# VH-VL binders against q58483, part 25

Target 1, 193 residues: q58483
Amino acid sequence: MKVIGISGSPRPEGNTTLLVREALNAIAEEGIETEFISLADKELNPCIGCNMCKEEGKCPIIDDVDEILKKMKEADGIILGSPVYFGGVSAQLKMLMDRSRPLRIGFQLRNKVGGAVAVGASRNGGQETTIQQIHNFFLIHSMIVVGDNDPTAHYGGTGVGKAPGDCKNDDIGLETARNLGKKVAEVVKLIKK
Short names: E, the ipSAE of ESMFold2; O, the ipSAE of OpenDDE; V2, 0.75 times the mean of E and O plus 0.25 times the DockQ between their complexes.

## First folded at step 8 (VH-VL; framework fv_anetumab)

Design j3 (at its last look DockQ between E and O 0.23; V2 from the best seeds 0.00; counts 0 for: pae E 5.4 > 2)
Fold by OpenDDE, look of step 8:
Structure j3 (fold): chain C 193 residues (1-193), chain A 124 residues (1-124), chain B 111 residues (1-111)
Amino acid sequence: as target 1 above (193 residues)
Amino acid sequence: QVELVQSGAEVKKPGESLKISCKGSGYSFTSYWIGWVRQAPGKGLEWMGIIYPGDSDTRYSPSFQGQVTISADKSISTAYLQWSSLKASDTAMYYCARLPYYWDSEGWDAFDIWGQGTLVTVSS
Amino acid sequence: DIALTQPASVSGSPGQSITISCTGTSSDVGRYNYVSWYQQHPGKAPKLMIYEVSNRPSGVSNRFSGSKSGNTASLTISGLQAEDEADYYCSSYTDSSTYVVFGGGTKLTVL
């Protein structure tokens, strides 16, 4: 069993990365293999709507997306994290989402477990709306969407930060992230049982 | 008019404590960070730390962490920089400056308003 | 300590254009478009001249311009005037625990 965590933050070691890693740590504690991926250092290009993926099963754009999609396909669970940009996901994450169309052919992510993490500048700073976008992405791929585990049990990991590293001191954020990891691990185990 | 006004020059001896002030006016004091910058005689600018008066969130440069204390009283739109025990090496001009707030993903940018500076001289 | 590298001094004649460089790393100047430039006359507080690499605050002469390439930011002063003689400091946001870093400063002499 393997779960990957992807941070859509333009900062490789930012607050989003911190919470995604926290979720992965919780998963690792459950005996599941984990891998972290940051989009900050990746070459990502937007989908150009050429529909070649529908015809050929592959995107003609050559960049770092294919490798990430391969890892997504091989994983049993996927955690996507994003900073809140205008109430939505970062451009980096959106590019990855848009470029994931090849995996929708045959629904290659079907029944994989999906979890979401969002970091904003305030507690109610768009974390939920951002998570909703991520959940929609999972649903469109026919994935199994989960929220954070009890007792926090809402939509996923939600962190607050005004500066790099702030989420280290966001106990609520850390708890929700860990609970997300626990839920993902639990559901992955149920499926693989 | 937006401005920062700092307290007057200080002459101290090693081991003495000191607290200097920076008062903002003409803008929402609680909506901007206030930073402190040190400039030793004939030397460059050194970022010391910053405080958000709205909630007293304080960040220090690693070089100044534990060496000074930054605080603020938003009721009188004033920020402070203080030493518990001054050293001769603390002799410098100290500036306060206003820094706009940015989202977590953006960080901090430029000091757009500066105080006139407070000269601190520490000598035996 | 993290520091941005500037030339110690530059000089030019009235009417000329001069450029001051500010070299950082992929963790600051090369990573973010949050480079600022400050002018400091002797005995005076620094003054913001450029922010976000190339933007001028209100009241700053259009003779001052900024740019960036890779890990190096540049301040250009065109039509050099006697009043431009001052020290110039660059700064950048950094993703380290320092948050903000200054350059060592450049003394501009108008000949």
Scores: ipSAE 0.046, ipTM 0.657, lowest interface PAE 3.5, mean pLDDT 92
Fold by ESMFold2, look of step 8:
Structure j3 (fold): chain C 193 residues (1-193), chain A 124 residues (1-124), chain B 111 residues (1-111)
Amino acid sequence: as target 1 above (193 residues)
Amino acid sequence: QVELVQSGAEVKKPGESLKISCKGSGYSFTSYWIGWVRQAPGKGLEWMGIIYPGDSDTRYSPSFQGQVTISADKSISTAYLQWSSLKASDTAMYYCARLPYYWDSEGWDAFDIWGQGTLVTVSS
Amino acid sequence: DIALTQPASVSGSPGQSITISCTGTSSDVGRYNYVSWYQQHPGKAPKLMIYEVSNRPSGVSNRFSGSKSGNTASLTISGLQAEDEADYYCSSYTDSSTYVVFGGGTKLTVL
């Protein structure tokens, strides 16, 4: 069993990374293999709408997206995290989402567990709208969407920060990220029997 | 023309209070952090703390926590550094500098504009 | 306090290239791309020369360049000129509640 966490932040070491890693740490404590992937150091290009992946099963654009898609296909659970960019996901994460069509051919993500993380500059500052965009991505891939576990049970990991690492002092945010990880681990174990 | 203009040099005795100022102009004062940096005579730069005047979020270096107070009055675009009781060891040049605020919750960078400095001399 | 290690002094002749090192840890220079360099002439305020490891602000000569490898950042000044004689400080963001750390400074002498 394996869960990957992907940070869509354009910055390699920020609050999004911190919360995604916190969720993955909670999953690792349950004996599940984890892997963290940052989009900050990846070559990503937007989808050009060519539709060639439908026939080839693979995008003709050569960049780092294909290797990320392979890891998503191999995982049993996927956590996506993003900073709040104008009430939604970063362009980096949106590029990955748009380029994920090869995985929708044959619904290769079907029934994988999906969890979302978002960090904003203030509490209730667009984290939930960003999480909803991530949830929509999971739903259109026929995935199983989970939020954070009890007792925080909401939509996923939500953090607050103005500077890198600020979420270390966001007790609420840290708890939601850990509880997201716990819920992802619980459901992955349920579907694997 | 973006600038930070600091109050003039101060000569004080140990035990006296002091409040020095840093006035920002030519930019939106509440959209940047203002930091304070100490430079003792013949020594290097030491970070003291920083304030975001937009919401008064104030952070101190552990070395200066409880030693000084950083504040701002956004109605006059001015940040302050103050001591309740000066010591001779407070003799130094004090700079204010601004740091970009990153709306994306992930950002940090560098002090891009510096004030001219305020020399504080504390001697008995 | 001072957490980044810089040489106390470096020197070079006009026209040469020189490099000033700034060594930190895997919790600051090695982790973040928030390394900056400041030039300070005697009696003057520091001036930002390099930010985000290698970027120059407008108005800074392209003779100044920055780089990073592992836990060490470097400032390189090519085509050394008399006006480059100054103190140079590196700075980095850090993982601690300190947020900012400066190097001890390097005095550059143009011979």
Scores: ipSAE 0.245, ipTM 0.751, lowest interface PAE 5.4, mean pLDDT 92
ESMFold2 (binder alone), look of step 8: mean pLDDT 89; pTM 0.923

Design j4 (at its last look DockQ between E and O 0.60; V2 from the best seeds 0.00; counts 0 for: pae E 6.3 > 2)
Fold by OpenDDE, look of step 8:
Structure j4 (fold): chain C 193 residues (1-193), chain A 124 residues (1-124), chain B 111 residues (1-111)
Amino acid sequence: as target 1 above (193 residues)
Amino acid sequence: QVELVQSGAEVKKPGESLKISCKGSGYSFTSYWIGWVRQAPGKGLEWMGIIYPGDSDTRYSPSFQGQVTISADKSISTAYLQWSSLKASDTAMYYCARLPYYFDTEGWDAFDIWGQGTLVTVSS
Amino acid sequence: DIALTQPASVSGSPGQSITISCTGTSSDVGRYNYVSWYQQHPGKAPKLMIYEVSNRPSGVSNRFSGSKSGNTASLTISGLQAEDEADYYCSSYTDSSTYVVFGGGTKLTVL
């Protein structure tokens, strides 16, 4: 069993990374293999809507997206994290989402477990709306969407930060992230019985 | 034009209180951190602390924690650095500087705009 | 306070290229790409020259470049000019006791 965590932050070691890693740590504690991926240093290009993927099964754009998609396909669970940019996901994450169309052919992510993490500048800074975008992505891929586990049980990991490292001190954020990891791990184990 | 303008030079005696100011203009004052940096005569730059004027979130260097007070009045786009009781060792140039902030709190930690500095001289 | 380690001074002739090192730890320079460089002329406020290891703000000469390897960041000034004579400070975000840490500064003399 393997769960990957992808940070859509343009910062490789930002608050989003912190929370995604925290979720992964919780998963690792459950005996599941984890891998962290940051989009910060990846070459990502937007989908151009050519529909070549529907015809040939692959995207003609050559960048770092294909490798990430392969990892997504191989994983049993996927955590996507994003900073809140204008109430939504980062451009980096959106590019990955949009470019994941090849995986929708045959629904290659079907029944994989999806979890979301969002970091905003305030506690009510768009974390939920951002998470909703991620959840929609999972649903469109026919994945199994989960929120954070009890006792926090809501939509996923939600952190607050105004500066790098702030989420280290966001106990609520850390707790929700860990509970997300626990939930993902739990559901992955249920499916893999 | 984006700029930080600091209050004028101060000459004080030990034990006196002091409050110096840093006024921002040309940008959204509440969207950037303001840092204070000390430079003793002939010495290097020392980070003192930063404040986010939007909510007055304030963070101090351990060396300056409890030694100074950083505050801000966002209504007039002004940050402050104050002492309750000055010491001779407080003699230095004090700079305020802007630290960019980005959504999701993942900004880069570079002071891109600096005030002209406020010289504080404390002597008997 | 613990500062990033810089050479006290460097010198070069006009037209030469010089490099200033900034050595930190795995908690600052080695941990993050939040290294900045500042130029300070006598009696003037510092000026941001490089941010995030290698990025130049608008208006900064392309003669200034930055890099990082391990725990050491470097500022390189090519085509050295008289006006480059100044003190240079590096800085970094840190997970240690301070949020931001400065180097001790380097005096650059143009011969």
Scores: ipSAE 0.032, ipTM 0.649, lowest interface PAE 3.4, mean pLDDT 92
Fold by ESMFold2, look of step 8:
Structure j4 (fold): chain C 193 residues (1-193), chain A 124 residues (1-124), chain B 111 residues (1-111)
Amino acid sequence: as target 1 above (193 residues)
Amino acid sequence: QVELVQSGAEVKKPGESLKISCKGSGYSFTSYWIGWVRQAPGKGLEWMGIIYPGDSDTRYSPSFQGQVTISADKSISTAYLQWSSLKASDTAMYYCARLPYYFDTEGWDAFDIWGQGTLVTVSS
Amino acid sequence: DIALTQPASVSGSPGQSITISCTGTSSDVGRYNYVSWYQQHPGKAPKLMIYEVSNRPSGVSNRFSGSKSGNTASLTISGLQAEDEADYYCSSYTDSSTYVVFGGGTKLTVL
């Protein structure tokens, strides 16, 4: 069993990374292999609408997206995290989402467990709308969407931070990220029986 | 024109209180951090703390925690640095400086504009 | 409490290039790309010359450039001019609750 966590932040080592890693740590404590992927150091290009992936099963654009898609296909659970950029996901994460069409051929993500995290500059500052965009992506791929586990149970991991690392002092946000990880692990175990 | 204008030089005695000011103009005051930097006579720059006037989020260097108060009055676009009881060792030049912040951007920048400085002299 | 390490002084002749180093740790210069450089003439406030390792603010001469390798950042001034004579400070974001750390400063003398 394997769960990957992807940070959509354009900046390495920021709050999104911290929260995604916190969720993955909770998953690793449940005995599940984890891997973290940052989009900050990846070459990403937007989808150009050519439709070649529909017939060929692979995008003709040569960049880092293909390797990330392979890791998503191999995982049993996927956590996507993003900073709140104007009430939604970063452009980097959106490029990955748009380029994920090869995985929809044959619904290769079907029934994988999806969880979301988001970090905003203020509490209640767009984390929920960003998480909803991520949830929509999971639903379109026929995935199983989960939020954070009790007792924080809501939409997923929600953090607050202005400077890199601020979320280490957001005890509420850290708890939501850990409880998201616990819920992802629980559901992955249920499905893989 | 974007600028930070600080209050004038101060000559004080140990034990006196002091509040110096830094007025921002030509930009959205509540959308940038304001930091305070000390430069003791003949020494280098030392970061004291920073405030985000939009929500009053205030952070202090450990060396200055509890030693000074950083505050802001956003209605008049002014940040403050204050002491309740000055010491001779507080003699220094004090700068305010602006640090850009993008609400939806996760990151850090640099102090892009600086006030002219306020010289504080504390002696008996 | 911990300052970034800079040489106390450097010197160069007009027209030459000089480089000022700024050595930190894997928790600041080595971890983040939030390194900046400030120029301070005697009696004047500091002026931002370089941010995010290598970027110049509007109005700063392209004679000033910045780079980073490992835990060490560098400011290079090409075509040295008399007005470049000043103190230079580096600064970095850090993982600690400190947030900002400055170097001890470097006195540049134009010979």
Scores: ipSAE 0.185, ipTM 0.731, lowest interface PAE 6.3, mean pLDDT 91
ESMFold2 (binder alone), look of step 8: mean pLDDT 89; pTM 0.925

Design j5 (at its last look DockQ between E and O 0.58; V2 from the best seeds 0.00; counts 0 for: pae E 9.0 > 2)
Fold by OpenDDE, look of step 8:
Structure j5 (fold): chain C 193 residues (1-193), chain A 124 residues (1-124), chain B 111 residues (1-111)
Amino acid sequence: as target 1 above (193 residues)
Amino acid sequence: QVELVQSGAEVKKPGESLKISCKGSGYSFTSYWIGWVRQAPGKGLEWMGIIYPGDSDTRYSPSFQGQVTISADKSISTAYLQWSSLKASDTAMYYCARLTYYFDSEGWYAFDIWGQGTLVTVSS
Amino acid sequence: DIALTQPASVSGSPGQSITISCTGTSSDVGRYNYVSWYQQHPGKAPKLMIYEVSNRPSGVSNRFSGSKSGNTASLTISGLQAEDEADYYCSSYTDSSTYVVFGGGTKLTVL
């Protein structure tokens, strides 16, 4: 069993990374293999809507997206994290989402477990709306969407940060991230029985 | 034009109080952290602390915690550094600087815009 | 740590390349990619030359470049010019209790 965590932050070591890693740490503690991926240092290009992927099963754009999609396909669970930019996901994460169309052919991510993490400048700074976008992405791929586990039990990992490292001191954020990891691990184990 | 303009040089005696200012212009003052940096004569740069004018979130270097007070008045785009009781060792050039590339949920520490500095001389 | 470690001075002739090192620890330079470099001419405020290890702000000459390996960051100035004579300071993000730390500074002399 393997779960990958992807940070859509333009900062490789930002608060989003911190929470995604915290979720992955919780998963690792459950005995599941984990891998972290940052989009910050990746070459990402937007989908150009050419629809070649529908015809040929592959995107004609050559960049770092294909490797990431491969890892997504091989994983049993996927955590996507994003900073809140104008109430939504980062451009980096959106590019990856848009470029994931090849995986929708045959629904290659079907029944994989999806979890979401969002970091905003305030506790109610768009984390939920950002998570909703990520959840929609998972649903469109026919994935199994989960929130954070009890006792926090809402929509996923939600952190607050204005500067690097802030989420280290966001106990609520850390708890929700860990609970997300636990939930993802639990559901992955249920499926793999 | 983005700039920070600091108040003029100060000559003070030990024990006196002082408040110097840093006014930002040409950008959203409430959207960027402002830091204070000390430079003693012939010495290097020392980070003192930062403030987010949007909500007055203030953070100090451990070396300066309790030694100075950093504040801001966002209505006039001005940050402040003040002492309740100056010491001779406070003699230095003081710079305010803006942290570059603040985002709603993430950022990093780099000072891209600097004030011209305020020289503070404390002598008996 | 109170400060990052820099050489006190470096020198070079016009047209040469010089490198200034900035050594920290696994808690700052070695842990984060938030290293910045500042140029300071006598009697002037510092100027940001490099941020996040290797990025140049707009208007900064491409003669200035930055890198990092382990706990040591480096500033390289190629095609050295007389105007490059100044003090150079590195900085890094640290843990949440300290936030920012500066190097001791390096005096660059153009011969």
Scores: ipSAE 0.027, ipTM 0.667, lowest interface PAE 3.5, mean pLDDT 92
Fold by ESMFold2, look of step 8:
Structure j5 (fold): chain C 193 residues (1-193), chain A 124 residues (1-124), chain B 111 residues (1-111)
Amino acid sequence: as target 1 above (193 residues)
Amino acid sequence: QVELVQSGAEVKKPGESLKISCKGSGYSFTSYWIGWVRQAPGKGLEWMGIIYPGDSDTRYSPSFQGQVTISADKSISTAYLQWSSLKASDTAMYYCARLTYYFDSEGWYAFDIWGQGTLVTVSS
Amino acid sequence: DIALTQPASVSGSPGQSITISCTGTSSDVGRYNYVSWYQQHPGKAPKLMIYEVSNRPSGVSNRFSGSKSGNTASLTISGLQAEDEADYYCSSYTDSSTYVVFGGGTKLTVL
């Protein structure tokens, strides 16, 4: 069993990374293999709407997206995290989402477990709208969407920070991220029985 | 147009209190962190702490925690550095500087605008 | 408390290129791309020359460039000019309780 966590932050190592890693740490404590992927150091290009992937099962654009899609296909659970950019995901994460059309051929993500993380500059500052955007992506791929586990039980990992690393001191946010990881691990185990 | 203007040089005795100021203009004062940097005579730059004037979120270097107070009055776009009891070792140039902000939780942090400095001399 | 390591001095002749190193740890320079470089002429406030490892602010000459490898950042000044003679400080974000750390400074002498 394997769960990947992907940070859509344009910055390597920041608050989004901290919360995604916290969720992955909770999953690893349950004996599940984890892998973290940052989009910050990847070559990403937007989808150009050519529709070639319907015919060929892969995108003709050569960049780092294909390797990330392969890892998503191989995983049993996927955590996507993003900073709040204007109430939604970063452009980097959106490029990955738009370029994921090859995986929708035959619904290769069907029934994989999806969890979302978002970090904003203030509490209730667009984290939930960003998480909903991520949840919509999971739903359109026919995935199983989970939020954070009890006792925080809401929509996923939600952090607050103005400076890099601020989420280390966001006890509420850290707990939601860990509880998201716990719920992802629980459901992955149920599905793989 | 964008600038930080600091209060003038100070000559003080050990044990006296002092509050120096840093007034920001030409930008949204509450939207940027303001940091304080010490430079002792002939020495390098030493980070002291920062404040976000929008909500007074204040963070100190461990070396300066409890030694100084950083504050701001956003109604007059001014940040402050205060000592309750000066020591001779506080003799230094003190700079305020604005941290560049690349929005939200994944911000960009560099000191892009510096005040002219306030020389504080503490001697008996 | 945590300081970045810079050479105390470096020198070069007009027209040459020089490089100033800034060595941190996997908790600052190696972890984050929030490395900045500052130039300080005698009696003046520091001036931002490079941010985020390699970006130049508007108005800074393209003779100044930055890079990093592992835990070490570098400032390179090409085509040295007399006015480049100054003290140079690196700075990095750190996830310690300090948040910001400076290097000890490097005195550049243009021969």
Scores: ipSAE 0.011, ipTM 0.607, lowest interface PAE 9.0, mean pLDDT 90
ESMFold2 (binder alone), look of step 8: mean pLDDT 89; pTM 0.925

Design j6 (at its last look DockQ between E and O 0.43; V2 from the best seeds 0.00; counts 0 for: pae E 10.0 > 2)
Fold by ESMFold2, look of step 8:
Structure j6 (fold): chain C 193 residues (1-193), chain A 124 residues (1-124), chain B 111 residues (1-111)
Amino acid sequence: as target 1 above (193 residues)
Amino acid sequence: QVELVQSGAEVKKPGESLKISCKGSGYSFTSYWIGWVRQAPGKGLEWMGIIYPGDSDTRYSPSFQGQVTISADKSISTAYLQWSSLKASDTAMYYCARLPYYFDSEGWYYFDYWGQGTLVTVSS
Amino acid sequence: DIALTQPASVSGSPGQSITISCTGTSSDVGRYNYVSWYQQHPGKAPKLMIYEVSNRPSGVSNRFSGSKSGNTASLTISGLQAEDEADYYCSSYTDSSTYVVFGGGTKLTVL
């Protein structure tokens, strides 16, 4: 069993990374292999709408997206995290989402467990709307969407931070990220029986 | 367009209080951090602390924690640096500088616009 | 230790290229891409020349460029001109409680 966490932050060591890693740490404590992937140091290009992947089974654009899609295909659970950019995901994460169509051919993400993380500058400052965009992505791929586990049970990991590293001091946000990880681990174990 | 205008030079005696100002214009004052940087005569730049005027979140370099007070009055777009009791060693040029507007939750740490400086001289 | 290390001075002739180093640690320059460079002429406020390691703000000459490798950032000035004679400071975000740290400064002399 394996769960990957992907940070859509354009910054390699930002608050989004901290929260995604916290969720993965909780999953690892449940005995599940984890891998963290940052989009900050990846070459990503927008989908160009060519439709070649539908006809040929692969995207003609040569960049880092293909390797990330392979890891998503191999995982049993996927955590996507993003900073809040205008109430939604970063452009980096959106490019990955748009380029994921090869995985929708044959619904290769079907029934994988999906969890979402978002970090905003203030509590309730767009984290939930950003998480909803991530949830929509999971639903379109026929995935199983989970939020954070009890007792924080809401939509996923929600952090607050203005400066890099601020989420280290966001005890509430860290708890939601850990509880998201616990719920992802629980459901992955349940469906892999 | 963006401008930081600091209050004029000050000549003070040890033990006196002082509050110097930095007025921001040409941008949304409450949406950017303002920092204070000290430069002692013939010396380099030394970061003192920053304030986010939107909510008064204030952070100090450990070297200056408890030595000065940083504040802001957002109604007049002005940040302040204040001493309760000046020492001769406080003689320096003091700059205010803006950290750029950062996108929600992800900050960037560099000083894009600087005030002209306020020379503070403390002598008897 | 608490400041980024820069050479105290560098010099070059008009038309040459020079490089100013800024050495930090794996907790600042080595970890983050938040290195900036400032130019300060005598009696003037500092001016931002490079941010985020290699980005040049609008209005800064393309003769100025930045890079980093490991724990060391570099400012390169090509085609030296007399007006480049100034003090140069680097700065970096750090994961310590200080958040921002400056280098000690480098005096550039154009011969």
Scores: ipSAE 0.006, ipTM 0.595, lowest interface PAE 10.0, mean pLDDT 89
Fold by OpenDDE, look of step 8:
Structure j6 (fold): chain C 193 residues (1-193), chain A 124 residues (1-124), chain B 111 residues (1-111)
Amino acid sequence: as target 1 above (193 residues)
Amino acid sequence: QVELVQSGAEVKKPGESLKISCKGSGYSFTSYWIGWVRQAPGKGLEWMGIIYPGDSDTRYSPSFQGQVTISADKSISTAYLQWSSLKASDTAMYYCARLPYYFDSEGWYYFDYWGQGTLVTVSS
Amino acid sequence: DIALTQPASVSGSPGQSITISCTGTSSDVGRYNYVSWYQQHPGKAPKLMIYEVSNRPSGVSNRFSGSKSGNTASLTISGLQAEDEADYYCSSYTDSSTYVVFGGGTKLTVL
């Protein structure tokens, strides 16, 4: 069993990374293999809507997206994290989402477990609306969407940070991230039993 | 127009306490970080720390942590820098400056407006 | 405390273009696009000239421009004028020090 965590933050070691890693740490503690991926240093290009992927099963754009999609396909669970930019996901994460169309052919991510993490500048700074976008993405791929585990049980990992590193001191954020990891691990194990 | 006005020059002796001020105007004082920068005579700029007057969130440079106290009174749009016990090495020009704050988790990395500076001289 | 590296001094004649370098590491200048430049005339407060590598605040002459390559940021002043004579400081966000670090400063002399 393997779960990957992807941070859509333009900061490779930012608050989003912190929470995604915290979720992965919780998963690792459950005996599941984990891998962290940052989009900050990746070459990402937007989908151009050519529909070649529907015809040929492959995107004609050559960049770092294909390798990430491969890892998504091979994983049993996927955690996507994003900072809150204007109430939504970062451009980096959205590019990856949009470019994931090849995986929708045959629904290659079907029944994989999806979890979401969002970091905003305030506790109610768009984390939920950002998570909703990520959840929609999972649903469109026919994935199994989960929230954070009890006792925090809501929509996923939600952190607050005004500056880099702030989430280290966001106990609520860390707890929700860990509980997300626990839920993901639990559901992955249920599926793989 | 944005303006930061600092208190006047200070002449002190070692061991004395001091509190200097920086008053902001022409903008929402509680929506921007205020930082302090030290410049010793004939030397470069040193980042000391910052405060967000909206909630008094304060961050210090490691070199100045525990050496000074940064505070703010948002009711009068004023930030403060204070010493409990001055040293001769504290002799310098001290600038306050505004840092833009973004509504996302990134934030403040440059000083767009500066005060005129407060000269602090500490000598026996 | 880690500081960014600048040349101690640069000089140029009126009308010329000069460049001031600011060298950091992969933990600051090379990692982020959060480099800023400040001009300081004798006895005056610093003035922001460039932020986020290449952005110019309103009111700053278009003779001032900024760029970055690798771990080195650069400030270029074209059409050098007498009033440009000043000290120039670069700064950057850093992972190694808390939040922001400054360069050592560069004295620009207009001949």
Scores: ipSAE 0.034, ipTM 0.642, lowest interface PAE 3.6, mean pLDDT 92
ESMFold2 (binder alone), look of step 8: mean pLDDT 90; pTM 0.927

